# VHH binders against Probable histidinol-phosphatase: the designs that were tried, part 3

Target 1, 306 residues: Probable histidinol-phosphatase, of Schizosaccharomyces pombe (o14059)
Amino acid sequence: MPISSHSHSGQFCLHAQGKLEDVIQEAIQQGFQSFSFTEHTPRDRVEDLYPEELHLQPEDLFKTFDEYVNEARRLKQNYGDQINILIGAETEYIRPESVELLKSLNTKYNLDYFVGSVHHVNSIPIDFSPELWQKALQHVGNNPEQLFIDYFEHQYDLMQRLHPLVIGHFDLICLFAPEDAKEVFKNSKSVWELIQRNIKYAVSYGGIFEINTSAFRKGWKTAYPQQRLLELMVEQGAQLTLSDDSHGPHQVGLNYHLAKSYLDKCGITSLCMIEKGPDGNGTVVKNVTVDNVWSKFVGTNGITNT

## First folded at step 6 (VHH)

Design q27 (from g7 with Y59W; framework vhh_6fv0_2)
Fold by ESMFold2-Fast, scan of step 6:
Structure q27 (fold): chain B 306 residues (1-306), chain A 122 residues (1-122)
Amino acid sequence: as target 1 above (306 residues)
Amino acid sequence: QVQLQESGGGLVQPGGSLRLSCAASGFTFSSYYMYWVRQAPEKGLEWVSTINSGGDSTWYKDSVKGRFTVSRDNAKNTLYLQMNSLKPEDAAQYYCAAPYEDYYGSRSWDSRGQGTQVTVSS
């Protein structure tokens, strides 16, 4: 009975596909026991809009987010007896001031939790394209070690000020990193110390690291995080959850069989499932076995884990 | 791979009209928002117009509202921009673009073709 702690729909994300209702129906069809809606948080500045959002104003993003929360709550009422539905959001941490906006959203909507994600370094997108990743590198004087340092410092600031329950795709900064930058990432003592600090900090407040399977469809041999980082998380006693980071019904549970192989290879036998507390109050984390998560699972490609 | 091929530009006098076309391939065109963007000499790339996947919602840059009309034919995988009452400030290289997440996770507009040149002159 699989789980996903991170998802998007084409109804509320311009580069995704399908209605939010189609996404939850697909999760139910595949036998998911828990599924979280986590659409992107709005931004309050024109310069923080992605290229696909050029036709929008910041006010439009807030309207879209309001419509998202309303639709998600309707779907939870209609389908919540068939599947555990959480209503959250994936953060956009563009600059330190972003955190105050995130806090205000939680005050207004009483979200179940945040997926704490960093998609920008020094306000430059690092997961949009290789070209923008290179622009982010140029901003720090073509020093890849400094780019990695800035990424993990932004992540740390987000963690300290927001305490997001789920840490989103921990090593996303590596998605468009060229081979020479990957070598710096692997060998930098300074970067490794920041990685260790951030993992320890998240563990200290009850933060959970997602195993995000979107990395497989992007050509990675592992989910996020890469194996060396996942091994460090296990050594530090970090709690882990599972996410498809789906961008439409066709991506619900995508590559979960590859995720199972990855978890087995790393000796991981337990994951966290997120749910509402008794009487619908608060957000609660429960341990589930990997075997239970894959019990009766029929993936997007029709393969059943036995 | 997303491929976009623009056409229909040319030289026109102020007040004239042109119809731009963009032939799309390599993706499910009917599922994506489509964009027209332009770049004038010595200026940066600027957004002109957007149309949703179904073609029933459109957006325009303030300076072109009432003069330009974006439309699409999902059966033909083609995007259009009807430009009326053209002004000298509309002279630019015009590109169509689509938000698309490729195999590597890149949200690419870089499948833009060579564009189509619009010049407004007597």
Scores: ipSAE 0.168, ipTM 0.604, lowest interface PAE 4.9, mean pLDDT 89

Design q28 (from g7 with Y59F; framework vhh_6fv0_2)
Fold by ESMFold2-Fast, scan of step 6:
Structure q28 (fold): chain B 306 residues (1-306), chain A 122 residues (1-122)
Amino acid sequence: as target 1 above (306 residues)
Amino acid sequence: QVQLQESGGGLVQPGGSLRLSCAASGFTFSSYYMYWVRQAPEKGLEWVSTINSGGDSTFYKDSVKGRFTVSRDNAKNTLYLQMNSLKPEDAAQYYCAAPYEDYYGSRSWDSRGQGTQVTVSS
């Protein structure tokens, strides 16, 4: 019975594919017990638009988000008896002021939870392209250690001020890092002190870390987070959830067989599933076994996991 | 495998019109936002227009707004760009594109084929 705590559709994300309804129908077909809609939060400045969004205005992003929440609620009403559906959002933390926008969205929409993600360092996208990653590096004087420090400081600010339930793809900053920057990441005591601080802080408020399988489709041998970080999270007593970070029906449950191998290698036997509390009140976290998550699972490629 | 084949370009005088077509195959065309992008000589790739999957929402670069019209026929898997009142600054190689995320996670417009050349003279 698989789960996913993080997903996108082409209806509400320009680099994704398919309708939100197609995504949930695919999750049902694959036997998911829980699936969360977590489309990107809007931004309020033109300078914060991604390159694929240059044809839009900030007002268009708010309209898209409103349409997302309406469609998600319609789908939850129609399919909620077949699958546990949560309605959340994936954060865009571009600058410190972003948190007030995120809080206002939760006040307006009463979302089930946030996936707390950082996709920008010093307002520069770090997961869009290698070219923009280099621009972010240039902004900090071509010092990779400082880029990593700034990333984890942004993540910490987001954690402290929003308390997102799910911590999104913890080490996304490494996606486009060249080999020399990866070596700095591996060896920097300053960076690892910030990593430890952030993990401990999230654990302290009940934050859970996603095992995000999109890293596999991007050429990684692990999910987010990489093995050393996942081992540290386990040692710190962190709770974990599973996410496909799907960008269309074709990515629902993609590479979950690789995730199972990764979890087994790291000795992880339980995950967290997110659901509504009794009588639909509040959002609660429930422990599930890894064996239960992979019970009778037939992946996108027809691979059965037990 | 996604395949996009552009056609309809040519040489026109300023103020003239062209209709570009893009034949799509290898994917569920009706589920994707589609884009027209262009590249002028010695310049980078430039976004021109976007149309949503259903064809009921369209967006345009400010300099072409009111002159260009994007449309789609989902039954024929074809994207169109009607270009009116063409200006010399519109001269470029035009590509249709679907949003694409490569194997390494880089996001780009994935243009298949050579595109179609639009030349505006005198």
Scores: ipSAE 0.013, ipTM 0.379, lowest interface PAE 7.7, mean pLDDT 88

Design q29 (from g7 with Y35F; framework vhh_6fv0_2)
Fold by ESMFold2-Fast, scan of step 6:
Structure q29 (fold): chain B 306 residues (1-306), chain A 122 residues (1-122)
Amino acid sequence: as target 1 above (306 residues)
Amino acid sequence: QVQLQESGGGLVQPGGSLRLSCAASGFTFSSYYMFWVRQAPEKGLEWVSTINSGGDSTYYKDSVKGRFTVSRDNAKNTLYLQMNSLKPEDAAQYYCAAPYEDYYGSRSWDSRGQGTQVTVSS
């Protein structure tokens, strides 16, 4: 019975597809035991809007997020007896001041948890396009080692100030990295010291790392994180969860057969499932076996052309 | 229903030792990370230590590293904190906590017991 700790819908994310209700119905049809709604957090400045959002104002993002939480709560009421539904959000950490906004959202909405994600380095998007990734590189003097350092420093600031339960797609910065930059990532002692620091810190407050299968549909041979990072996380005693990072009903559980192969190759037999605590009090993490996660899984049939 | 009961606090001189215990019930203790947190006067809640479900990975606040040791007995559903070389700044109400919340900054710990008081004075 599969789980997903990270998802989006076209109803509340401009680059996704489908209604939130269609997403949860697909998860139910595939036999999911647990599924989290984690739409993107709003931003309070025009300069922080993604290219597809330039026709909007910041106020529109806050209205969309309010509508998301209301719809998610309606769906949890209607479907919560069939599937464990968590209501959270995926962070947008654009600048240090972003954290105060994230804290205020949690105060207002009492979210179950955050997926702590960094999609920007020095306020420049690094997962939108290769062109913006190159702009982020130019901003640091065309030094890829510095770009990686800044990414993991932003991630660390987010971890220290917000303590997100789930650490989102840990090595997202590598998505649009060209081969020479990937070689720097592989060989930089400075970068790997920051990686080790961040993993150790998240483990210390109970943070769990997602195995995010969206990397497969983007042409990767592994989920996020890549194998060397996953091995380091295991060595550091990190707890792991599973996420499809679905952007519509058609991506629910997508490439989970590849995730199973990846976990097996790395010797991983246990994952974390997120659920509500006793009497609905707080958010609780429990261990599940990899065998249990894949039992009664009737969904994706394992086909992918990427 | 999570129930946590701390014990083992008391008054010690600087450089002394105490061993805290936390008896857990109402949940599958062996499946969860466990935490020690403390509330010092004028500071609010501070994280002290973390131990994974199997007890083979432990983490500590920098100021207590090398002096405190966290451990657990899953057969007895009990968490421990061995505190050595105690300093006046360690004086606080100590609580064990289960991970039922996402831990935003100074957020309160709802799944915790009454705590146990540690006082350090010459």
Scores: ipSAE 0.000, ipTM 0.114, lowest interface PAE 18.1, mean pLDDT 85

Design q3 (from g7 with S30D; framework vhh_6fv0_2)
Fold by ESMFold2-Fast, scan of step 6:
Structure q3 (fold): chain B 306 residues (1-306), chain A 122 residues (1-122)
Amino acid sequence: as target 1 above (306 residues)
Amino acid sequence: QVQLQESGGGLVQPGGSLRLSCAASGFTFDSYYMYWVRQAPEKGLEWVSTINSGGDSTYYKDSVKGRFTVSRDNAKNTLYLQMNSLKPEDAAQYYCAAPYEDYYGSRSWDSRGQGTQVTVSS
């Protein structure tokens, strides 16, 4: 039975599609045993709005997040006996001050967990478009090694101060990296040392790395993280979870057959499933076998040919 | 993938009205927020209006609020902008746009058709 630890809906994410209820109904239909709602956290500055959000004010993002948590709780009440539903959020780490906002959200909403993601380097979006990725590169003097260093330093600060349970798409910084920057990523000793540090740190507090299948739909031959990094995570004793990072009902479980091949290629036989404790309090992690995750899976790719 | 075709522009006198239309195809129109943006001569792109997927929430640039009305017909995959009390400063190329993520993960807020020209003069 499949699992997903990271998802979005068009009801609460402007570049996604469909209602949150349509997303959970699709997960149930595909036989998911666990599915997490993890909409993006709000931002408190106009400067931190994405291009699609320029018609909004920061206050609107906080209202949207409140509406998300309310709807997610309603859906957990209505569907929680059919599927294990977790209510969390995907972080926006834009600047060091972002962490205090994230802590305040957890104090207010008592979220099950965070997907600890970095989508900005030096406050510039790096997963929006190739053009903004180039702007982030220009900000560091057109030095791709420095851009990668800054990305992993931001990730480390987030890890140290928030201890997010799930580490989101670890190597997202590579999404729009041109070929010459990818060579720097591969060959930089400094970057590799930061990668090792961050993996060891997350392992030390019980952080779990997501195998995020959205990389496949973006043209990658692997999920996030790329194979060399996944091999390092395994070597370091890291625990792994599975995420579709779906942006609508049509993406629930998308490319999970490719994820299975990738996990098999890397010799991975177990994953982590996130759930509530026996009394309904606290968030706990349990091991599931890869064979169990794919047992009786009736995923999107098996149902729809187009 | 996303195809947007704007129409309805033209020459109008100050205080006049125009209704712009945007025919959408290549995506699930009824699931997306839609935008109207404009570009005046020698100016950058500026946001004008937004409508949510269901059509029940609308947003406007302060300078057009009360004069412009955005609406949509999801059955016809069509977006509209009713422009009343037009001023010379409203003269611009008008585009409809959708937030979109392509297959390779690139997001576009300003994905547009060729636009429709609005000229306001005596």
Scores: ipSAE 0.128, ipTM 0.553, lowest interface PAE 4.7, mean pLDDT 89

Design q30 (from g7 with A98T; framework vhh_6fv0_2)
Fold by ESMFold2-Fast, scan of step 6:
Structure q30 (fold): chain B 306 residues (1-306), chain A 122 residues (1-122)
Amino acid sequence: as target 1 above (306 residues)
Amino acid sequence: QVQLQESGGGLVQPGGSLRLSCAASGFTFSSYYMYWVRQAPEKGLEWVSTINSGGDSTYYKDSVKGRFTVSRDNAKNTLYLQMNSLKPEDAAQYYCATPYEDYYGSRSWDSRGQGTQVTVSS
């Protein structure tokens, strides 16, 4: 009975596919016991629009988010008896002022939780393309260590001020990192100290780290986070959840069998499932076994042959 | 796996017209937003137009609005840009693009095709 704490649809995300209803129907068909809607939070400045959003205004993003919450609530009413549905959002942390916008969204919509994600370093997207990752590197004087430091400082600021329940794809900054930058990531004492600080901090407020399987479809041999970071999280007593970060019905549960192999390799036997508290009030985290998550998993026919 | 191939560019005089085409394969074309972007000499990529998956919503850069018309034929997996009243400032390499995430995670403009050259001069 799988779970996913992080997902998107083409109805509310320009680089995804399909309707939100198609996504939840696919999760039900695959035997998911819990599935969270977590569309991207809007941005309030034109300069923070992604390249694919240049035909839009910030006001359009707020309208889209409002439409998302309304549709998600309709689907929870219609399907909530068949599957545990959470309604949240994935954060866009572009600058320190972004946190006040995120707080205002939670005040307005009473979201179940945030996936606390950082997709920008110094306001430059780092998960859009290798070219923009290189632009972010140029912004810090072509110093990869400084780029990693800035990424984890942004993540820390987000953690301290928002306390997101789920920490999104912890090491996303490595997605487009060339081999020389990856060596800096491995060997920098300064970067490692920030990683340890951030993990300990999230653990201290009850934050849980997602095992995000989108890394597999992007050519990684592991989910986010990479193995040495996952081992550090386990050592620090971190709680873990599972996410497909699906961008359409065709990606629901994608590569979950690779995730099972990865969890087994790392000796992980327990995951966290997010649900509503008694009488539908509050957000609660409970432990589920890895064996339970994979029981009755019909799954996708995702690539399992590597 | 997204494959896009632009055509229809050429040399035209100011005030003339050109119709660009983009042949798409390797993805479910009818399910995606499609974009036209251009790159003029010594300038960065510039968004020109967007069309939704069904073809009933269109968006344009202010400077081309009323002169350019984007359309699509989902049965033929083809995107079009009709360009009327062409100005010297419209001279650029034109690309079609989709907000498709490739295998490596790259989005939008990285999925664009080879492009087609539009030259506006006498």
Scores: ipSAE 0.152, ipTM 0.581, lowest interface PAE 4.8, mean pLDDT 89

Design q31 (from g7 with A98S; framework vhh_6fv0_2)
Fold by ESMFold2-Fast, scan of step 6:
Structure q31 (fold): chain B 306 residues (1-306), chain A 122 residues (1-122)
Amino acid sequence: as target 1 above (306 residues)
Amino acid sequence: QVQLQESGGGLVQPGGSLRLSCAASGFTFSSYYMYWVRQAPEKGLEWVSTINSGGDSTYYKDSVKGRFTVSRDNAKNTLYLQMNSLKPEDAAQYYCASPYEDYYGSRSWDSRGQGTQVTVSS
């Protein structure tokens, strides 16, 4: 009975595939207990469009998001008796002013929660390509320590002002980092202090950290976050959830068997599942065992215990 | 270093055709959306066409839809714009653009190459 707290569809994300309904049908077929729709939040400036979105205007992103929420609510009505469906969004924190847009979206749509993600440093995307990561590095004077500092400062600002329930792929900044930058990440006391601060802060407001399996399909040996950071989170008393960050039906539950091995290696025996509260009001976090999450998982990408 | 070299412009009569080319180097061309933009005399930069990394999705400015066709050859790192039924209003300097140089939106296309000039007259 697996869970996923973070997902996308090709219906509402240009670099994903398939209809939102196909995604939820795949999750049901695989025996998921809980599945969250968390499409990307819109942006209000042309400068903040992703490379695949440059033919669009900000108005188009808001229209797409409105269509997403309407379709997600229809699917929750139709399939909610078969699977626990939550309707949220994955944040785009591009600049400090982004947070006010995120707050306005929550006021308008009353979303179940946010996956608090940072995909940009100083407004430059850091998870799109190695070339754009290098552009972000050049922007800070080719100083990788400063790039990491800016990333975790952006993450902290997002945490302080929005209190996102789920902290998205904590160490995404490392995805395209070359080996010399990875050594700076490992050895910088300044960066380590910001990481500790951010983890402690999220724990203090009840934030939960996602174990995001998309890192495996991107060539990582671990999920996000990498082992050293996961160990620090556990030491700090952090709550953890599980996410496939699926970008289509074919990625639902993808590499969950690798996630199980990673959790076992790190001695993690419990995860958090997100639910709606009584009478459908509020959002509730419940502890589940790792064994329960993998119980009766009938998908091709997970461990089947029956 | 990203380098974009446009060619294929020239003088054509109204109703005529031209094929523009853009040779790309210094980045992984096959991984990026590519754009054609133009600037007419006394006008600002104007987006014309977009093509995705795989070449299977294309987008056009309304005024050129049905007349212009964008395509790419990832093996040759080359972007093309086939322009048919050219009108005087299509006369402009045409530029090839990539997201790496244009990530900050249309205002960031200032660092583009010289482009290729299209003139439409009798």
Scores: ipSAE 0.006, ipTM 0.325, lowest interface PAE 10.9, mean pLDDT 87

Design q32 (from g7 with A98V; framework vhh_6fv0_2)
Fold by ESMFold2-Fast, scan of step 6:
Structure q32 (fold): chain B 306 residues (1-306), chain A 122 residues (1-122)
Amino acid sequence: as target 1 above (306 residues)
Amino acid sequence: QVQLQESGGGLVQPGGSLRLSCAASGFTFSSYYMYWVRQAPEKGLEWVSTINSGGDSTYYKDSVKGRFTVSRDNAKNTLYLQMNSLKPEDAAQYYCAVPYEDYYGSRSWDSRGQGTQVTVSS
């Protein structure tokens, strides 16, 4: 009975594939017990458009998000008896003012939760390409320690002001980091102190950290977060959830067998599943065993014995 | 996996016309937005036009609107750009592009092909 707390479709994300309905149908086919729609939140400035969005205006992003919420609610009505569906969003934290936009979206749509993600440092994308990662590095004087500090300070501001239920791909900043910058990440006392602070803070408000399997398809040997960070999360009593961060039906549950191996290696036996409350009101978190998540999983993405 | 092959460029006089083509393979062409981008020598890549997966919504850079028309043939996995009333400032290497994530997670909309050269001479 697998779960995913973070997903996208080609209907509402320009670098993804397939309709939102195709994504949920695939999750049902694979025996998922819970699946969250979490399309990206809109942005209010032209300068915050990604390269693939240059044909759009900010108003188009708000229209797309409105269409997303409407379609997600239709699908929850039609498929909700077959699978637990949650309707959320993945945050775009570009600048401190972004948080007020995120709060206004929640007021308008009453979303089940946010995946609190940071994809920009000082308004520069750090998960788009190595070239833009280098631009972000140049912005801070070619000092990788400062880039990591700014990333975790942005994450902390988002955590403090929004209290996102799920913390998205905690160490995304490392995706395009060259080897010398990765050594700084590993060895900096200042960076480690910020990592510890942020984990502690999220734990304090009931935030849960996603084990995000998209890292595997991007060539990583682990999910997000990397092993050292996952070990710190466990040490600090952090609650964990599971996410495929799928960008189309073909990525639903992708590499979950690798995630199982990673969780086992780190001694993790419990995960969190997100649900609506008894009368459909409020969002609640339930503990599930890792063995339970892999039970009744159909296909090879999560290996089952029966 | 994504393979894009542009063609149809050439030398034209101001006010002339050219039709560019892009043959696509290695991905589900009919599921993707497609882009035309261009680059003049020693300048950055600039967006020109976008077409949605179904071909019923099109977008243009302000300076080419009304002069250029983007279209697609999903049965042939081919993207087109009809360029009319060409101006000297339209001279550039033209590329077709598709938004995708490579193996390393990098999002790219740049063509892997050589592109097709458009020159506008006096």
Scores: ipSAE 0.237, ipTM 0.649, lowest interface PAE 4.4, mean pLDDT 90

Design q33 (from g7 with A98G; framework vhh_6fv0_2)
Fold by ESMFold2-Fast, scan of step 6:
Structure q33 (fold): chain B 306 residues (1-306), chain A 122 residues (1-122)
Amino acid sequence: as target 1 above (306 residues)
Amino acid sequence: QVQLQESGGGLVQPGGSLRLSCAASGFTFSSYYMYWVRQAPEKGLEWVSTINSGGDSTYYKDSVKGRFTVSRDNAKNTLYLQMNSLKPEDAAQYYCAGPYEDYYGSRSWDSRGQGTQVTVSS
């Protein structure tokens, strides 16, 4: 029975497709046992809008998020007896003040959990395009090591102040890194010390790391995180979950057959599933076997991969 | 593969008008938001206008509101930008941009054509 701890829909994300209801219906059809809605958190400044959002105002993002939570709760009421549905959000950490906004969203909506993601370094997007990644690099004096350091420092600040349950696509900063920057990432002792610190810190508060399969559709040979990072997480006793980071019904379970191969190669036999506590209170993490996650999975790699 | 080809630029006097066109192919044009962006010499790319997939919702940079109108013809896979009351500060290379579905290898502004030059001079 597959699981996904991270997803988006075209109804509430301008670079995704399909209605939120279409996404959950696809997950049910594929035999998912658990599926989390985790749309992006809103941003409060015009300068933090993505290129596709430049026609919007920050208030529009807050309205969209409100509509998301309302629709997600309607769908949980209607489909929650067929599939375990969690209602969360994927964080936008743009600057230190972002964390107070995230806390206020949780106070207002009482979300099940956050996927703690960093998509910006020094307020510049690093996963949107190679052009913006280069702009982020220019901001730190064309020093790739400093860009990686700043990324993991932002991640650490988010971890310390929010304690997100799920750590989103840990090494996203590498998505648009050119070959010379990848060599710096591979060889920097300073960067790897920060990576080790962040992994140990998340483990200390019960944070779980997502195996995020969107890396495969972006041309990677592994999920997030890269194999060396996944091996380090396993060595440090980290708990792992599985996410498709779907951006529409056609991406639900996408490349899960590649994820299975990756987990098998790394000797990973258990994952974490997120659910509500016995009285419907609190968010609970339980172990599931890899064999259980892939049992009764239609097509193993999903309909779009067959 | 996505192909975008802009045309319609040229030289006009201040207060003049131009209509830009963008011929799109290689994707289902009617399903995507489309954008106009511009770049003046020695400046970065600036967003100018957005139009939704159906053509019924449009958005504009504040400095061009009331002067520029974006439209689309989904039957012809063509995007338009009608520019009226042109000012010297509107002089730039104009690009048709989009589409993207998510962040998977999409360089949203790199899914643009070669551009069309707009010069405003007396």
Scores: ipSAE 0.000, ipTM 0.253, lowest interface PAE 11.8, mean pLDDT 87

